VH-VL binders against Protein FAN (NSMAF). Designs and how they scored, part 1

No score or structure here was measured in a lab: all are predicted.

Target 1, 98 residues: Protein FAN (NSMAF), of Homo sapiens (Human) (q92636r189to286)
Amino acid sequence: NISEKLHMECKAEMVTPLVTNPGHVCITDTNLYFQPLNGYPKPVVQITLQDVRRIYKRRHGLMPLGLEVFCTEDDLCSDIYLKFYEPQDRDDLYFYIA
Positions, changes and structure headers below are counted from each chain's first letter, unless a header gives other numbers; Kabat numbers aren't used for antibody chains.
ipSAE, averaged over its two directions, is called F for ESMFold2-Fast, E for ESMFold2 and O for OpenDDE. V2 adds 0.75 times the mean of E and O to 0.25 times the DockQ between the complexes of E and O.
[cut] stands for letters that were removed.
The coordinates of atoms that the task and the answers printed are left out; those that the model quotes come from them. Centres of patches stay.

## First folded at step 5 (VH-VL; framework fv_maftivimab)

Design s10 (from b0 with heavy chain G99E)
Fold by ESMFold2-Fast, scan of step 5:
Structure s10 (fold): chain C 98 residues (1-98), chain A 123 residues (1-123), chain B 106 residues (1-106)
Amino acid sequence: as target 1 above (98 residues)
Amino acid sequence: EVQLVESGGGLVQPGGSLRLSCAASGFTFSSYYMNWVRQAPGKGLEWVSVISGSGDYTYYADSVKGRFTISRDNSKNTLYLQMNSLRAEDTAVYYCAKEYTIEVGDTYEFDYWGQGTMVTVSS
Amino acid sequence: DIQMTQSPSSLSASVGDRVTITCRASQSISDYLNWYQQKPGKAPKLLIYAASSLQSGVPSRFSGSGSGTDFTLTISSLQPEDFATYYCQQDYSYLTFGQGTRLEIK
């Protein structure tokens, strides 16, 4: 049986209309995860890569730090907007999703 | 057809003020970031300032921070640059420039430029 | 700020020549690099964006290449209308232009 393999992990912020939430992003061969800081029980955002419909690179503060991930119309998959601290981390994540 | 027309340039003494305008037509003005870029006589291009489509976000080159203010009036399709405390080194042709991409995407090349307006700061 | 340095500052060439202009960034900018052409008394015109993408309406003799810190603009067969000053610009972190390369008739 094939186990889920981790490809990368980095720090990022999840952008919402009111606030940004710092956390950690992990991507495996099957899933994208975002774990917010200061949560208990810890809410984890999980997106199965098969459910990703579109990915948009975005600029944030005049730097290429943003990534919007759009899911299928299923209620179990939520769209997210991630802001990275380093452009290389954003581009590496984009590579593993696309 | 996209058109950008600058106005408001002229001769001003050091310490003076000028307000530049850029009249835009041929595109949905409120959807695009707009920039000011200047060029001193015989010199290269220098980016000055940018404003988001909504007007909520503005950024400036270090050389003009605190002296220049970028603004826009989307109801009039007009971009402005208020220039205060002008110095001899601000002497340049000032261009307004439109970014290609609306807020989604991450390449912001200047696809259209106005013809420029000359600002001369001299006694 | 990211500094952009172009080489050479000026060059002389003849119609039909292959011309290459280079641009170097002080730090890696991936492929966030644009090229502009400016003729005397005129506003700049976009030629290339994202390091290698040709702007609509620009002749195919123009091409861009490079990534990271080193970039080139090539004109494969120079035409009379190509004598102009060329500028690179990074749009990775804020915006900065190179000092320009003036292409003159030999």
Scores: ipSAE 0.249, ipTM 0.780, lowest interface PAE 3.6, mean pLDDT 87

Design s11 (from b0 with heavy chain I102L)
Fold by ESMFold2-Fast, scan of step 5:
Structure s11 (fold): chain C 98 residues (1-98), chain A 123 residues (1-123), chain B 106 residues (1-106)
Amino acid sequence: as target 1 above (98 residues)
Amino acid sequence: EVQLVESGGGLVQPGGSLRLSCAASGFTFSSYYMNWVRQAPGKGLEWVSVISGSGDYTYYADSVKGRFTISRDNSKNTLYLQMNSLRAEDTAVYYCAKGYTLEVGDTYEFDYWGQGTMVTVSS
Amino acid sequence: DIQMTQSPSSLSASVGDRVTITCRASQSISDYLNWYQQKPGKAPKLLIYAASSLQSGVPSRFSGSGSGTDFTLTISSLQPEDFATYYCQQDYSYLTFGQGTRLEIK
């Protein structure tokens, strides 16, 4: 989108109950995007930041690498759970959403 | 209610082996990462090893990697530390510590510790 | 790995004193910092987690503060049972303890 300003982009995994989907996450001033790598049936995930209701920080082993993002109950967007490779990337994304 | 009881410590010669046990009660053992932390006489605390609730993931301090093996038996609520190729610098009180669970946020504090078991490595 | 430096290594104080112990991380750890108390011959006991959250059952005279690299543990009015060694611990990346601060009677 021509009106969106990109704040950050990094590698991440989208965690689901059955499958972990490697990809790239991008956050702009208006939207959060997750683009899965090839082999996954899901298209690009888009969440409007105005629709984010809750964010939960999660740990994977010995590092704070997880972010679970919940949309409002009236939203059509699904919740997402992201696992980052570096804690700084997780913290940076949290800063732009919160 | 939560209790951790270590056992298996003792005197061992350099190059020898010991297996430590930690009997856990009062919480859902299989849901928690479990840790071994040691303390040499008159010195500070040093984290040694951790194992995930499932047992699928293990991590070690560089000083013990390749010599120590952490394991658990969730059916017996017991944590183990197999110590091989022991050195004088491994002499310490070894504590079992309750760690992280995936069911809460992302902080990793040790809210409960065992009483410790002394391991002495000397000739 | 993240290194934790505590200061002072030891200090002397009297009952009723305000005591401050500091802990410094070699890199930013946000608020992933815990404080423990250890009495001679005993296992450590958790006092503070997430830099400033008081553990259940710990007296309110204990408090923690700080974020990033610099952290403090404060005992507002020292009691006889508070003479012990205090350790900080980061849980941001793996687990690393400070060297400890021994609080002794003046």
Scores: ipSAE 0.395, ipTM 0.811, lowest interface PAE 2.6, mean pLDDT 89

Design s12 (from b0 with heavy chain I102F)
Fold by ESMFold2-Fast, scan of step 5:
Structure s12 (fold): chain C 98 residues (1-98), chain A 123 residues (1-123), chain B 106 residues (1-106)
Amino acid sequence: as target 1 above (98 residues)
Amino acid sequence: EVQLVESGGGLVQPGGSLRLSCAASGFTFSSYYMNWVRQAPGKGLEWVSVISGSGDYTYYADSVKGRFTISRDNSKNTLYLQMNSLRAEDTAVYYCAKGYTFEVGDTYEFDYWGQGTMVTVSS
Amino acid sequence: DIQMTQSPSSLSASVGDRVTITCRASQSISDYLNWYQQKPGKAPKLLIYAASSLQSGVPSRFSGSGSGTDFTLTISSLQPEDFATYYCQQDYSYLTFGQGTRLEIK
């Protein structure tokens, strides 16, 4: 509920075992958000930055486009795997969280 | 430890075909992207092709696209390069090189190389 | 495609010299750059990865630096076994090698 300041926004895909979902990543002072692009009712993913435990850079084919975000080991926080379209956007997010 | 051994090189006429093999040991072969890198006599290194650990994804240098096919047999720990429509400029030592794995992160260095196998395209 | 330019193409030096080899990328590649050493008749050997990380077993006289487009490999005190050809390689987008720098006895 506190006023959040946007740090960056970029296009990305959220990778799941069955489906890859295009959308937008937004990061603020306090939260990481993933907003699915298609308008049918997929929930916005929200991760509080304080709950992030580990982040891993990953490669998609021959480009460093992947980022796995692992949060606290409970049911309130879900791990996510993001694929970016530009390596610079992936790195900007990584260094902000790290 | 880690060992890569290439075979199948030789002399072939322009327009001919050869299949190279690389026998791998000492690591979990199916977990790694595998590469072919070549070097013409007295020249520098040129990346040729890569295949993912599963074999589902392949990539090629523009110079060989449509003529070369990379494949692997994970049950035999063996990497292959099928070379068709060979040209004089394909003359080179061909190296098998160990590439990327999910477990390490996102850098793509070649930490292990085979001894190379010589392919000569000449009449 | 990303082009890698090495300079010089050849260099003559004496044992004990400090040697610097330069590599330039046609676009920014962050720190996705590797260095290899190749001796005549042998396969290349990895020296440095991620621009500045020394590969296990490589002597500490080798070091790498740089980010973005400009990179250097330095040998702080040249030894007889260091006379070889050195290659840079980007792993940012696909995989491209520089043309090589041949290090020769002066």
Scores: ipSAE 0.470, ipTM 0.840, lowest interface PAE 2.0, mean pLDDT 89

Design s13 (from b0 with heavy chain T101I)
Fold by ESMFold2-Fast, scan of step 5:
Structure s13 (fold): chain C 98 residues (1-98), chain A 123 residues (1-123), chain B 106 residues (1-106)
Amino acid sequence: as target 1 above (98 residues)
Amino acid sequence: EVQLVESGGGLVQPGGSLRLSCAASGFTFSSYYMNWVRQAPGKGLEWVSVISGSGDYTYYADSVKGRFTISRDNSKNTLYLQMNSLRAEDTAVYYCAKGYIIEVGDTYEFDYWGQGTMVTVSS
Amino acid sequence: DIQMTQSPSSLSASVGDRVTITCRASQSISDYLNWYQQKPGKAPKLLIYAASSLQSGVPSRFSGSGSGTDFTLTISSLQPEDFATYYCQQDYSYLTFGQGTRLEIK
C-alpha cells in the first residue's frame, strides 16, 4: 500500500523520428508518466525513476525545451524524448528526475 | 580554421533593399544554426535573425520582422540576409555568427563571428 | 523579451587589478548566460558560456559566476590586452545582449 506523491504535471510533446505526440507529463517520487491527448492511438508511457540512467537537455530553436531520458536496456523501459512548451517546465522536470 | 566572411554591405537610401552574404568554411555548415547580429555605430550588439541548419526554421527580432528574410544555400556554404524597406535605424555593422548545433548540449553561444559588413541607410 | 542590464556602463582600472562586471536578467535564466569581449573595430569574441564555462583558448584569469538573475564576469589580474567592451548575452528565451561595459585604462 504505497501512495505516489505527485511533484508536477505539465503539457509536453513526445518526440519520435516519424511523428510528435502531444500529451501531458506527470512526475511522482517514483515514476515519470506521459499520457497522450485523447484520440491519439498511443499508450501511456511509464518510466520508473530508478531505471533512468542518463538525461540530456536539448534545444528546440531558440529555447531549451527538450529533455531526452535514457533508461536501462530493459524490455519494459524505453527511452523517451520530451519537448516542452515552456523552458521552466523542462527545468522543473529535470530537477525532479535528477 | 573556422572562417566567416560577410559581403554585400554599402550605402542605401531609406526604403531601399540590400542583400548580405556570409561565406562559411572550416566546419559542417549544414549542421549549424546561423545568425545575423548587428551593431549600430557606437552602440551595443543586437541579435537580428537565425536560421536552422536545414533552413526549415527561421526567427527574427521584432524590429526587423516582415522586412528582413534570412536564408541559406548549404551547397555553397553561404548564409544570406535580404533586407527590404530599410530605415535609418537599420544602419549598423552586420555580423554573421555561428550558433547552435544539434546533439551538443542546449546552450546557444556564438563561438565564431565574421569581420562584419557595414550597412548605411542614408539619403 | 528578456532584458539584460550590465553594471557599470564603464569603468577604469589599472594593469594587475581585479575587475568585476555584473549582468542582471529581468527574469530567471538559470545558467543560460554568455560573455563576450569586443575590441574597437573588431568582431566580438566568446569568453564564457553557460555562465561559468571558459571557452577554449581564453586565459584562465577570466571567470564567470552566477545563476538565475545575477551574474558576474571577473578578470583576476588585468592585462593590457583586456581593455575592451564586455557584453553579456542570455540564450534562455531567444537571444538578447546587455548594453555593454566599457573597460578603460585608469
Scores: ipSAE 0.433, ipTM 0.819, lowest interface PAE 2.4, mean pLDDT 89

Design s14 (from b0 with heavy chain E103D)
Fold by ESMFold2-Fast, scan of step 5:
Structure s14 (fold): chain C 98 residues (1-98), chain A 123 residues (1-123), chain B 106 residues (1-106)
Amino acid sequence: as target 1 above (98 residues)
Amino acid sequence: EVQLVESGGGLVQPGGSLRLSCAASGFTFSSYYMNWVRQAPGKGLEWVSVISGSGDYTYYADSVKGRFTISRDNSKNTLYLQMNSLRAEDTAVYYCAKGYTIDVGDTYEFDYWGQGTMVTVSS
Amino acid sequence: DIQMTQSPSSLSASVGDRVTITCRASQSISDYLNWYQQKPGKAPKLLIYAASSLQSGVPSRFSGSGSGTDFTLTISSLQPEDFATYYCQQDYSYLTFGQGTRLEIK
C-alpha cells in the first residue's frame, strides 16, 4: 500500500503446528505483513497493528528468534508465530509492534 | 520448593564411562529445558549440554559432542548424562541446572542448581 | 562462539565498600546477560537476569547495568556474606560464562 510507511523488512519463517513456511516479514505504520516465499499457494498474511493484543518473545533452541503475535478474535485477524534468522531482526520488529 | 539432587559421580579411569542422574522436584519438570554445567577444580563454569522439556532437542558443547549423551525420563522427574570415553580434562563437579521454559519468554538463566556431583578421571 | 571476559580476575575489598565488577562480550548481546554468585563449596546462585533484573530474594544492594558489549555488576555496600566468586553468562547465542571474578577480604 503506497499510502503507508515501511519501517522494516526482513526474512522470517511463519511457524504453524504442522509446517513452517519461509518468507518475508514487513512492518509499516499500520500493518504487519508476511509474504510466503516463491511459488507457495498461500496468500499474504496481513495483520492491522491496531488489532494486536499481545506479543510474546520466544526461544528456538539456544537463540531468542521467536515472536508470537496475538490479535482480536474476529474473522479478519489471525494469530501469527514468526521465527527470525537473527535475534536483532526479531527485536527490531518487536520495537515497531509494541 | 525447587530441588535438584545429582548422583552417580566418582573416580574413573581414562577411557571409562559414568552415568550421572539428577532428581528434580518442586516444579513441572517436563515443561523445562534442563542443563548440565561443569566446573573443573579451581576453574570457572562451563556449559556442557541441554535437553528440551519434551526430550526432542539436545545440544552439546564441542568438547563433549560424540562422547556424552543427555537424556531425561519425565515420568520419574529425572535428568541423565551418559559420559563415555572420559578424559582427564573431564574432571569436574557436574551441576544439574534448571533452564528455560516457553511459559516465561525468551531469556535463558539458571534460576536453580543442584549441589553437584564430583567426577574424577585419573589413573 | 561468544566469549565473555570479566575484569578484574580478583578484587580485594572491605565491608561497606562499593564494589564494581565488569563483563565484556566479544560481540553485541543486547541485554541477554546474567550474573551469578558462587560461594566456596556451593553451587552458583542467580543474582541478576536480562542485564538489570534483580532475581527474587536477592538483596537490593546488588544491581546490574549495561547493554551491547559492556556490563557491570555493582554491590552498593559490601556485606560479609558477599565475599564470593561472581560469574557473568550470556544467553544471546548458546550459553557462555565469563572466567569469574574472585571477591576477597582486604
Scores: ipSAE 0.524, ipTM 0.843, lowest interface PAE 1.7, mean pLDDT 90

Design s15 (from b0 with heavy chain V104P)
Fold by ESMFold2-Fast, scan of step 5:
Structure s15 (fold): chain C 98 residues (1-98), chain A 123 residues (1-123), chain B 106 residues (1-106)
Amino acid sequence: as target 1 above (98 residues)
Amino acid sequence: EVQLVESGGGLVQPGGSLRLSCAASGFTFSSYYMNWVRQAPGKGLEWVSVISGSGDYTYYADSVKGRFTISRDNSKNTLYLQMNSLRAEDTAVYYCAKGYTIEPGDTYEFDYWGQGTMVTVSS
Amino acid sequence: DIQMTQSPSSLSASVGDRVTITCRASQSISDYLNWYQQKPGKAPKLLIYAASSLQSGVPSRFSGSGSGTDFTLTISSLQPEDFATYYCQQDYSYLTFGQGTRLEIK
């Protein structure tokens, strides 16, 4: 498989204990990517879908906007917590990961 | 055993005020969003207000916004609804309902309800 | 705000009947739909959450289905204790209830 097929792309925020970073999330047939907005001090996050072990839907107040993705305990895999602006975008991403 | 017990309802004149209380037991009260839901006589259910476990976030139905204030005292396991500038259309049974917690999952169903307390706004 | 419309407003049925109640959302709500039962003079009781998940302690004759805008609550074999008013409720964006469906003895 020499090229990835893009399934979806949307805006989201990456939630961390210290700060929330706005950016873009993309999912392909093999990888999940989070790209921070230009100028933010956080690097691009890449998660190989085969390394995903758990995925939890989260709620923010009165809307189901959160998605927390847990990887293998291998330190090469970055856990990620995403907050979406629209519930449909969160549901679409969940469909492609699950 | 989860229990929610409302109190404070009664008869009040238009423009008046009432404060409702809901005493909670049998669960970690401070971990849950708590809600008020009302039902006018012979009518359906209407969500009124919600407060987060910490008390830092509150939301209101448009029909009560600016007149009602939801609050909680986690040290007493008690939820409150301060109702000001009451109108005839606020006449209803008011239910306390247990809501969402920050656990894995994202649905917001009301798994436990109190018995309700009647508020009548009339001369 | 999301409007929830139930159909029918009232329904008459006999013990042993299969009963179907429907709920329609004014926009897609995925599967963020709950069903409640309310008997006269009592608080509502949760039956179904997430469109199709049966609440613990609720009899298996109750089931929910649907996604997007159209949802159904089914009682496969009506029992005497099932005569009540049923409400759907969306939890997708804020919280709104349907107007209720009253299930009456035929």
Scores: ipSAE 0.439, ipTM 0.818, lowest interface PAE 2.1, mean pLDDT 89

Design s16 (from b0 with heavy chain V104T)
Fold by ESMFold2-Fast, scan of step 5:
Structure s16 (fold): chain C 98 residues (1-98), chain A 123 residues (1-123), chain B 106 residues (1-106)
Amino acid sequence: as target 1 above (98 residues)
Amino acid sequence: EVQLVESGGGLVQPGGSLRLSCAASGFTFSSYYMNWVRQAPGKGLEWVSVISGSGDYTYYADSVKGRFTISRDNSKNTLYLQMNSLRAEDTAVYYCAKGYTIETGDTYEFDYWGQGTMVTVSS
Amino acid sequence: DIQMTQSPSSLSASVGDRVTITCRASQSISDYLNWYQQKPGKAPKLLIYAASSLQSGVPSRFSGSGSGTDFTLTISSLQPEDFATYYCQQDYSYLTFGQGTRLEIK
């Protein structure tokens, strides 16, 4: 079991139809994680960076806070839509993955 | 062809009210954030207000908060700005400007502007 | 709010000249900066978005550069129709414009 090196950690919301789930985003050398806040009924999301196929920057109102991450089709990787609280955190994540 | 046509400007006394309209055509109006930007005579541009495509979200410059109300009627492709408690400093040409849609990514540039309508606040 | 400061406030130039206009943000705005051109009595026209992307239909003599707090708009070879006022605008947090730079005939 090899320990992953943490590159970045910040607060974010996971966007789903009609509901946003607050939590934390963590990026390591190999994985992107979203961990919902304690008490939210959503599982931890894990995306292997090698499975990421497309990344789209999105805007929320008057700030560039959104990031959609699309995985390879026909695997177990789930697409995710993240809304950050600060544009810099969104951009740091985007440029690390892209 | 995208067109934005403003109307409703005029002369009003301090403390008065005016309602501006912007008639939009040539694009899917309900999909776009719409904006009001003003320009005082001989001065620069100042962003005033924005409304989301659905009309559910509105934002205002600090200088107009509590006095101006932005709204829209998507069935008529029309944007409005209700201006109350007008001050001499509100004297400007008011432009309607096409803003953001979720289809354009994450930048917020004004690709189309109307001709503007003049609002003069004077005694 | 983020303040945008343009320099110079006015500039005199001749046709064929290379012209550079600068814009400074009070805090980092990444590349969320747009440039507009406005001729007397007319509405503004978008020239550049995302600091360096040329708007469709805008002549290639216009270019934008910069990131963070310092940005420039360059006109490589000034034409008669380019005499106008130029505005920068940040779209990072809300929307604020610079005070404008008036480009005048020398």
Scores: ipSAE 0.441, ipTM 0.822, lowest interface PAE 2.2, mean pLDDT 89

Design s17 (from b0 with heavy chain V104E)
Fold by ESMFold2-Fast, scan of step 5:
Structure s17 (fold): chain C 98 residues (1-98), chain A 123 residues (1-123), chain B 106 residues (1-106)
Amino acid sequence: as target 1 above (98 residues)
Amino acid sequence: EVQLVESGGGLVQPGGSLRLSCAASGFTFSSYYMNWVRQAPGKGLEWVSVISGSGDYTYYADSVKGRFTISRDNSKNTLYLQMNSLRAEDTAVYYCAKGYTIEEGDTYEFDYWGQGTMVTVSS
Amino acid sequence: DIQMTQSPSSLSASVGDRVTITCRASQSISDYLNWYQQKPGKAPKLLIYAASSLQSGVPSRFSGSGSGTDFTLTISSLQPEDFATYYCQQDYSYLTFGQGTRLEIK
């Protein structure tokens, strides 16, 4: 949507139990997007911000790089787990959504 | 109640080895990252090493990498620190400290500490 | 690695005084900062985590503030049992402690 305002874009990995997908995350005033890099089988993920119910900060080793986003119970494929390369990018996304 | 009890400290010659133990009780030991933190006489605190609850991940301060090995035995609720190639600057009280669990979010504070065990490296 | 610098290295105060201790990080650490109290011959005790969250059981006269690079621990009305050494610690990237601030009787 041309009227959506982009707030941030950064590199991240989408973590699943079976596979980790490198890609890019971007957030607008209405949506969170994750676009996998070419060659990974996962589709582009779109989450409407109003559908976010819970958001949890996670640690990977000794750095706060993880973010779990949980959506409404009726949306089977909306929950995601993101691992960032920089803690600041994770925090910026967290504070924008929270 | 949470308790951490260190043992194994003593006097050792430079180049020698020691193994420290920390007996834990009062919490689900296998769910927590565990840490060693040391303090030289009259000096400040220095983080030494950490091990994940599963034991699969370990991290070390640059000053001890390649010389110290952290390990744990979850069946015995015991944390270990194997110290090799000891130097005079390793002289310190070594504390066992309870660290992070996934259930507590993403901060990494030490809410419980043991009493400490003294390691002296001297000729 | 991230260097933590405390100020002052020592200070003298009287019971009832308001005491402030500062801690500075060499780079931004958001609010990933903890404060500990250590009495002679004893292990450290956690006072504050996440820059400003008071640990359960710690008296309300202790408070923490700050974000980014500059942090403060405040004791609003000093009690006799508060004479101790205080340490800050970052948990943003690995773990490093400040050098400590010794609070002694005036």
Scores: ipSAE 0.396, ipTM 0.816, lowest interface PAE 2.5, mean pLDDT 88

Design s18 (from b0 with heavy chain V104I)
Fold by ESMFold2-Fast, scan of step 5:
Structure s18 (fold): chain C 98 residues (1-98), chain A 123 residues (1-123), chain B 106 residues (1-106)
Amino acid sequence: as target 1 above (98 residues)
Amino acid sequence: EVQLVESGGGLVQPGGSLRLSCAASGFTFSSYYMNWVRQAPGKGLEWVSVISGSGDYTYYADSVKGRFTISRDNSKNTLYLQMNSLRAEDTAVYYCAKGYTIEIGDTYEFDYWGQGTMVTVSS
Amino acid sequence: DIQMTQSPSSLSASVGDRVTITCRASQSISDYLNWYQQKPGKAPKLLIYAASSLQSGVPSRFSGSGSGTDFTLTISSLQPEDFATYYCQQDYSYLTFGQGTRLEIK
C-alpha cells in the first residue's frame, strides 16, 4: 500500500509445528508481511501491527533467531512464527513491531 | 531442588577413552538443552558441547569435534559425554550445566552447574 | 568463534571498595552476555544474565552494564565473600567465555 512506509525487509522462514517455508519478511509503519517462496498454501501473510498482542523472542539452537507474533482472535489476523538467518535481522524487526 | 551430579572422571593415558555421566533431578530434564563445560587446572572455563532436549541436535567446540560425543537418556534423566582419543590438553574438571529451554525466551545462561568431575590425561 | 577478552586479568582490592571488571567481544553481541562468579574448588555461579539482569538470590551490590562490544561488571561495596574469579560469557553465537578476572585481597 502506497500509504505505508517500508522500514525493513529480509529473508526469513515461517515456522509451523509440521512444516517451515523460506520466504521474505517486510515491515512497514502499519503492517507485517511474509511472502512464502514455495510449498506453503497461502501466497502471502499480512498482519496489521495494531492487531499484535504479544511478541516473544525465541532461540534456535545456539543463536537467537526466532520471533513469535501473536495477534487478535480476528479471522483476518493469524499468529506467525519467524526464524531469521541473522540475529540482527530478528532484533531489527522486533524494534519495529514493539 | 535442581541437582546435577557428575561421575566417570579419572586418570587415563593419552589415546584412551572415558565416559562421563551427569544425573539430573528437580526439573523437566527432557525440556532443556544440556551442556558440558570444562576447566583445565588453573585455567578458565571452556564450553565443550551441547545437546538439545530431544537429543536431535548436538554441537561441539572445535577442540573436541570428532573425538567427543554428547548423548542423553531422557528416561533416566542422564547426560553423557563419550571422550575418545584423549590428549593431555583435555585434562580438566568437567561440569554438567543446565542450559536453554524454549520456555525462557532466547537467552542462554547456565543457571545450575554440577560439582564437576576431574579427568586427568597423563602417561 | 566470538572471542571474549576480560580486563584486568587480576586485581587487588580491599573490603568496601568499588570494583569494576570489563569484558570486550570481538564483534557486536547486543546484550547477550552473562557473568559468573567462581570460588576455588567450586562450580561457577550465575550472577548476571542479558548484560544487566540480576539473577535471583544474588546481592544487589552486583550490577552489569553495556551492550554491543563493551560490558562491565561492578561490585559497589566489596565484601569478604566476593574474592573470587569472575567470567563473562557470550550467548549470541554459540557459547564462549572470557579468560577470567581474579579478584584478590589487597
Scores: ipSAE 0.518, ipTM 0.847, lowest interface PAE 1.9, mean pLDDT 89

Design s19 (from b0 with heavy chain V104Y)
Fold by ESMFold2-Fast, scan of step 5:
Structure s19 (fold): chain C 98 residues (1-98), chain A 123 residues (1-123), chain B 106 residues (1-106)
Amino acid sequence: as target 1 above (98 residues)
Amino acid sequence: EVQLVESGGGLVQPGGSLRLSCAASGFTFSSYYMNWVRQAPGKGLEWVSVISGSGDYTYYADSVKGRFTISRDNSKNTLYLQMNSLRAEDTAVYYCAKGYTIEYGDTYEFDYWGQGTMVTVSS
Amino acid sequence: DIQMTQSPSSLSASVGDRVTITCRASQSISDYLNWYQQKPGKAPKLLIYAASSLQSGVPSRFSGSGSGTDFTLTISSLQPEDFATYYCQQDYSYLTFGQGTRLEIK
């Protein structure tokens, strides 16, 4: 039995092709979570860190604010695209995932 | 191969207007942020303005905000800078520079520059 | 605005010398730093991006290092064609250049 330890949390937006959804990002020893704040159809997104296959840094305007996380095809692990409000928050999350 | 060719510079009086053009070739123009960077005689480089590949987003240096307008025509692979209310301190060589693409990660280096076009604002 | 400060403002060196130019950011910019060379009367040319990545076609005598606030451009064995002004540029938050370092061949 492994209990999760919180490493970081911050505000971010989840980017989809049609809309972006503001929310809250949390990362632990084992999982990445995104909790939407505005009634997005998925109440919480959970990604097990062991299921992450690729991670890409992205730019929005004049700041490195984006992070795309690609999962294995295992189960319902969904790819996620996060846009942060501060570059430091994006870099901190990247450190804990990579 | 990538080429950026600037035109439209010249001598103009204070308060006047001038439009610069930059003809781009050798890359997918519409996929890249494009920039104007200027350099006053004997001085360093100063970033002026940027426009996104789609043209939907523009940003300006505080020194030119409200006076300069960046635009692009992706069907002609051409970048523009409309300069209004010109001041003596706008005297500089203006460079067109290729910037960021969403397909290439998250760094924003200027990998190609035009030859520059001289703008002189004097009475 | 992130301020970029270069040192020295100018230097003179001999062919074959090892030359170092320093750039300091007013706040941490991770490795979002680029170096450009500008020869007299010409447009700038990209030398280094992401603090340490050598641009294609640039001679291997050029190298970049550093992270956070302190960065260095090194020319391992100076050549006559290296007479130029060198600029650093941060791409972490907006875009700002250092004031430039003029390199003169003795």
Scores: ipSAE 0.529, ipTM 0.845, lowest interface PAE 1.8, mean pLDDT 89

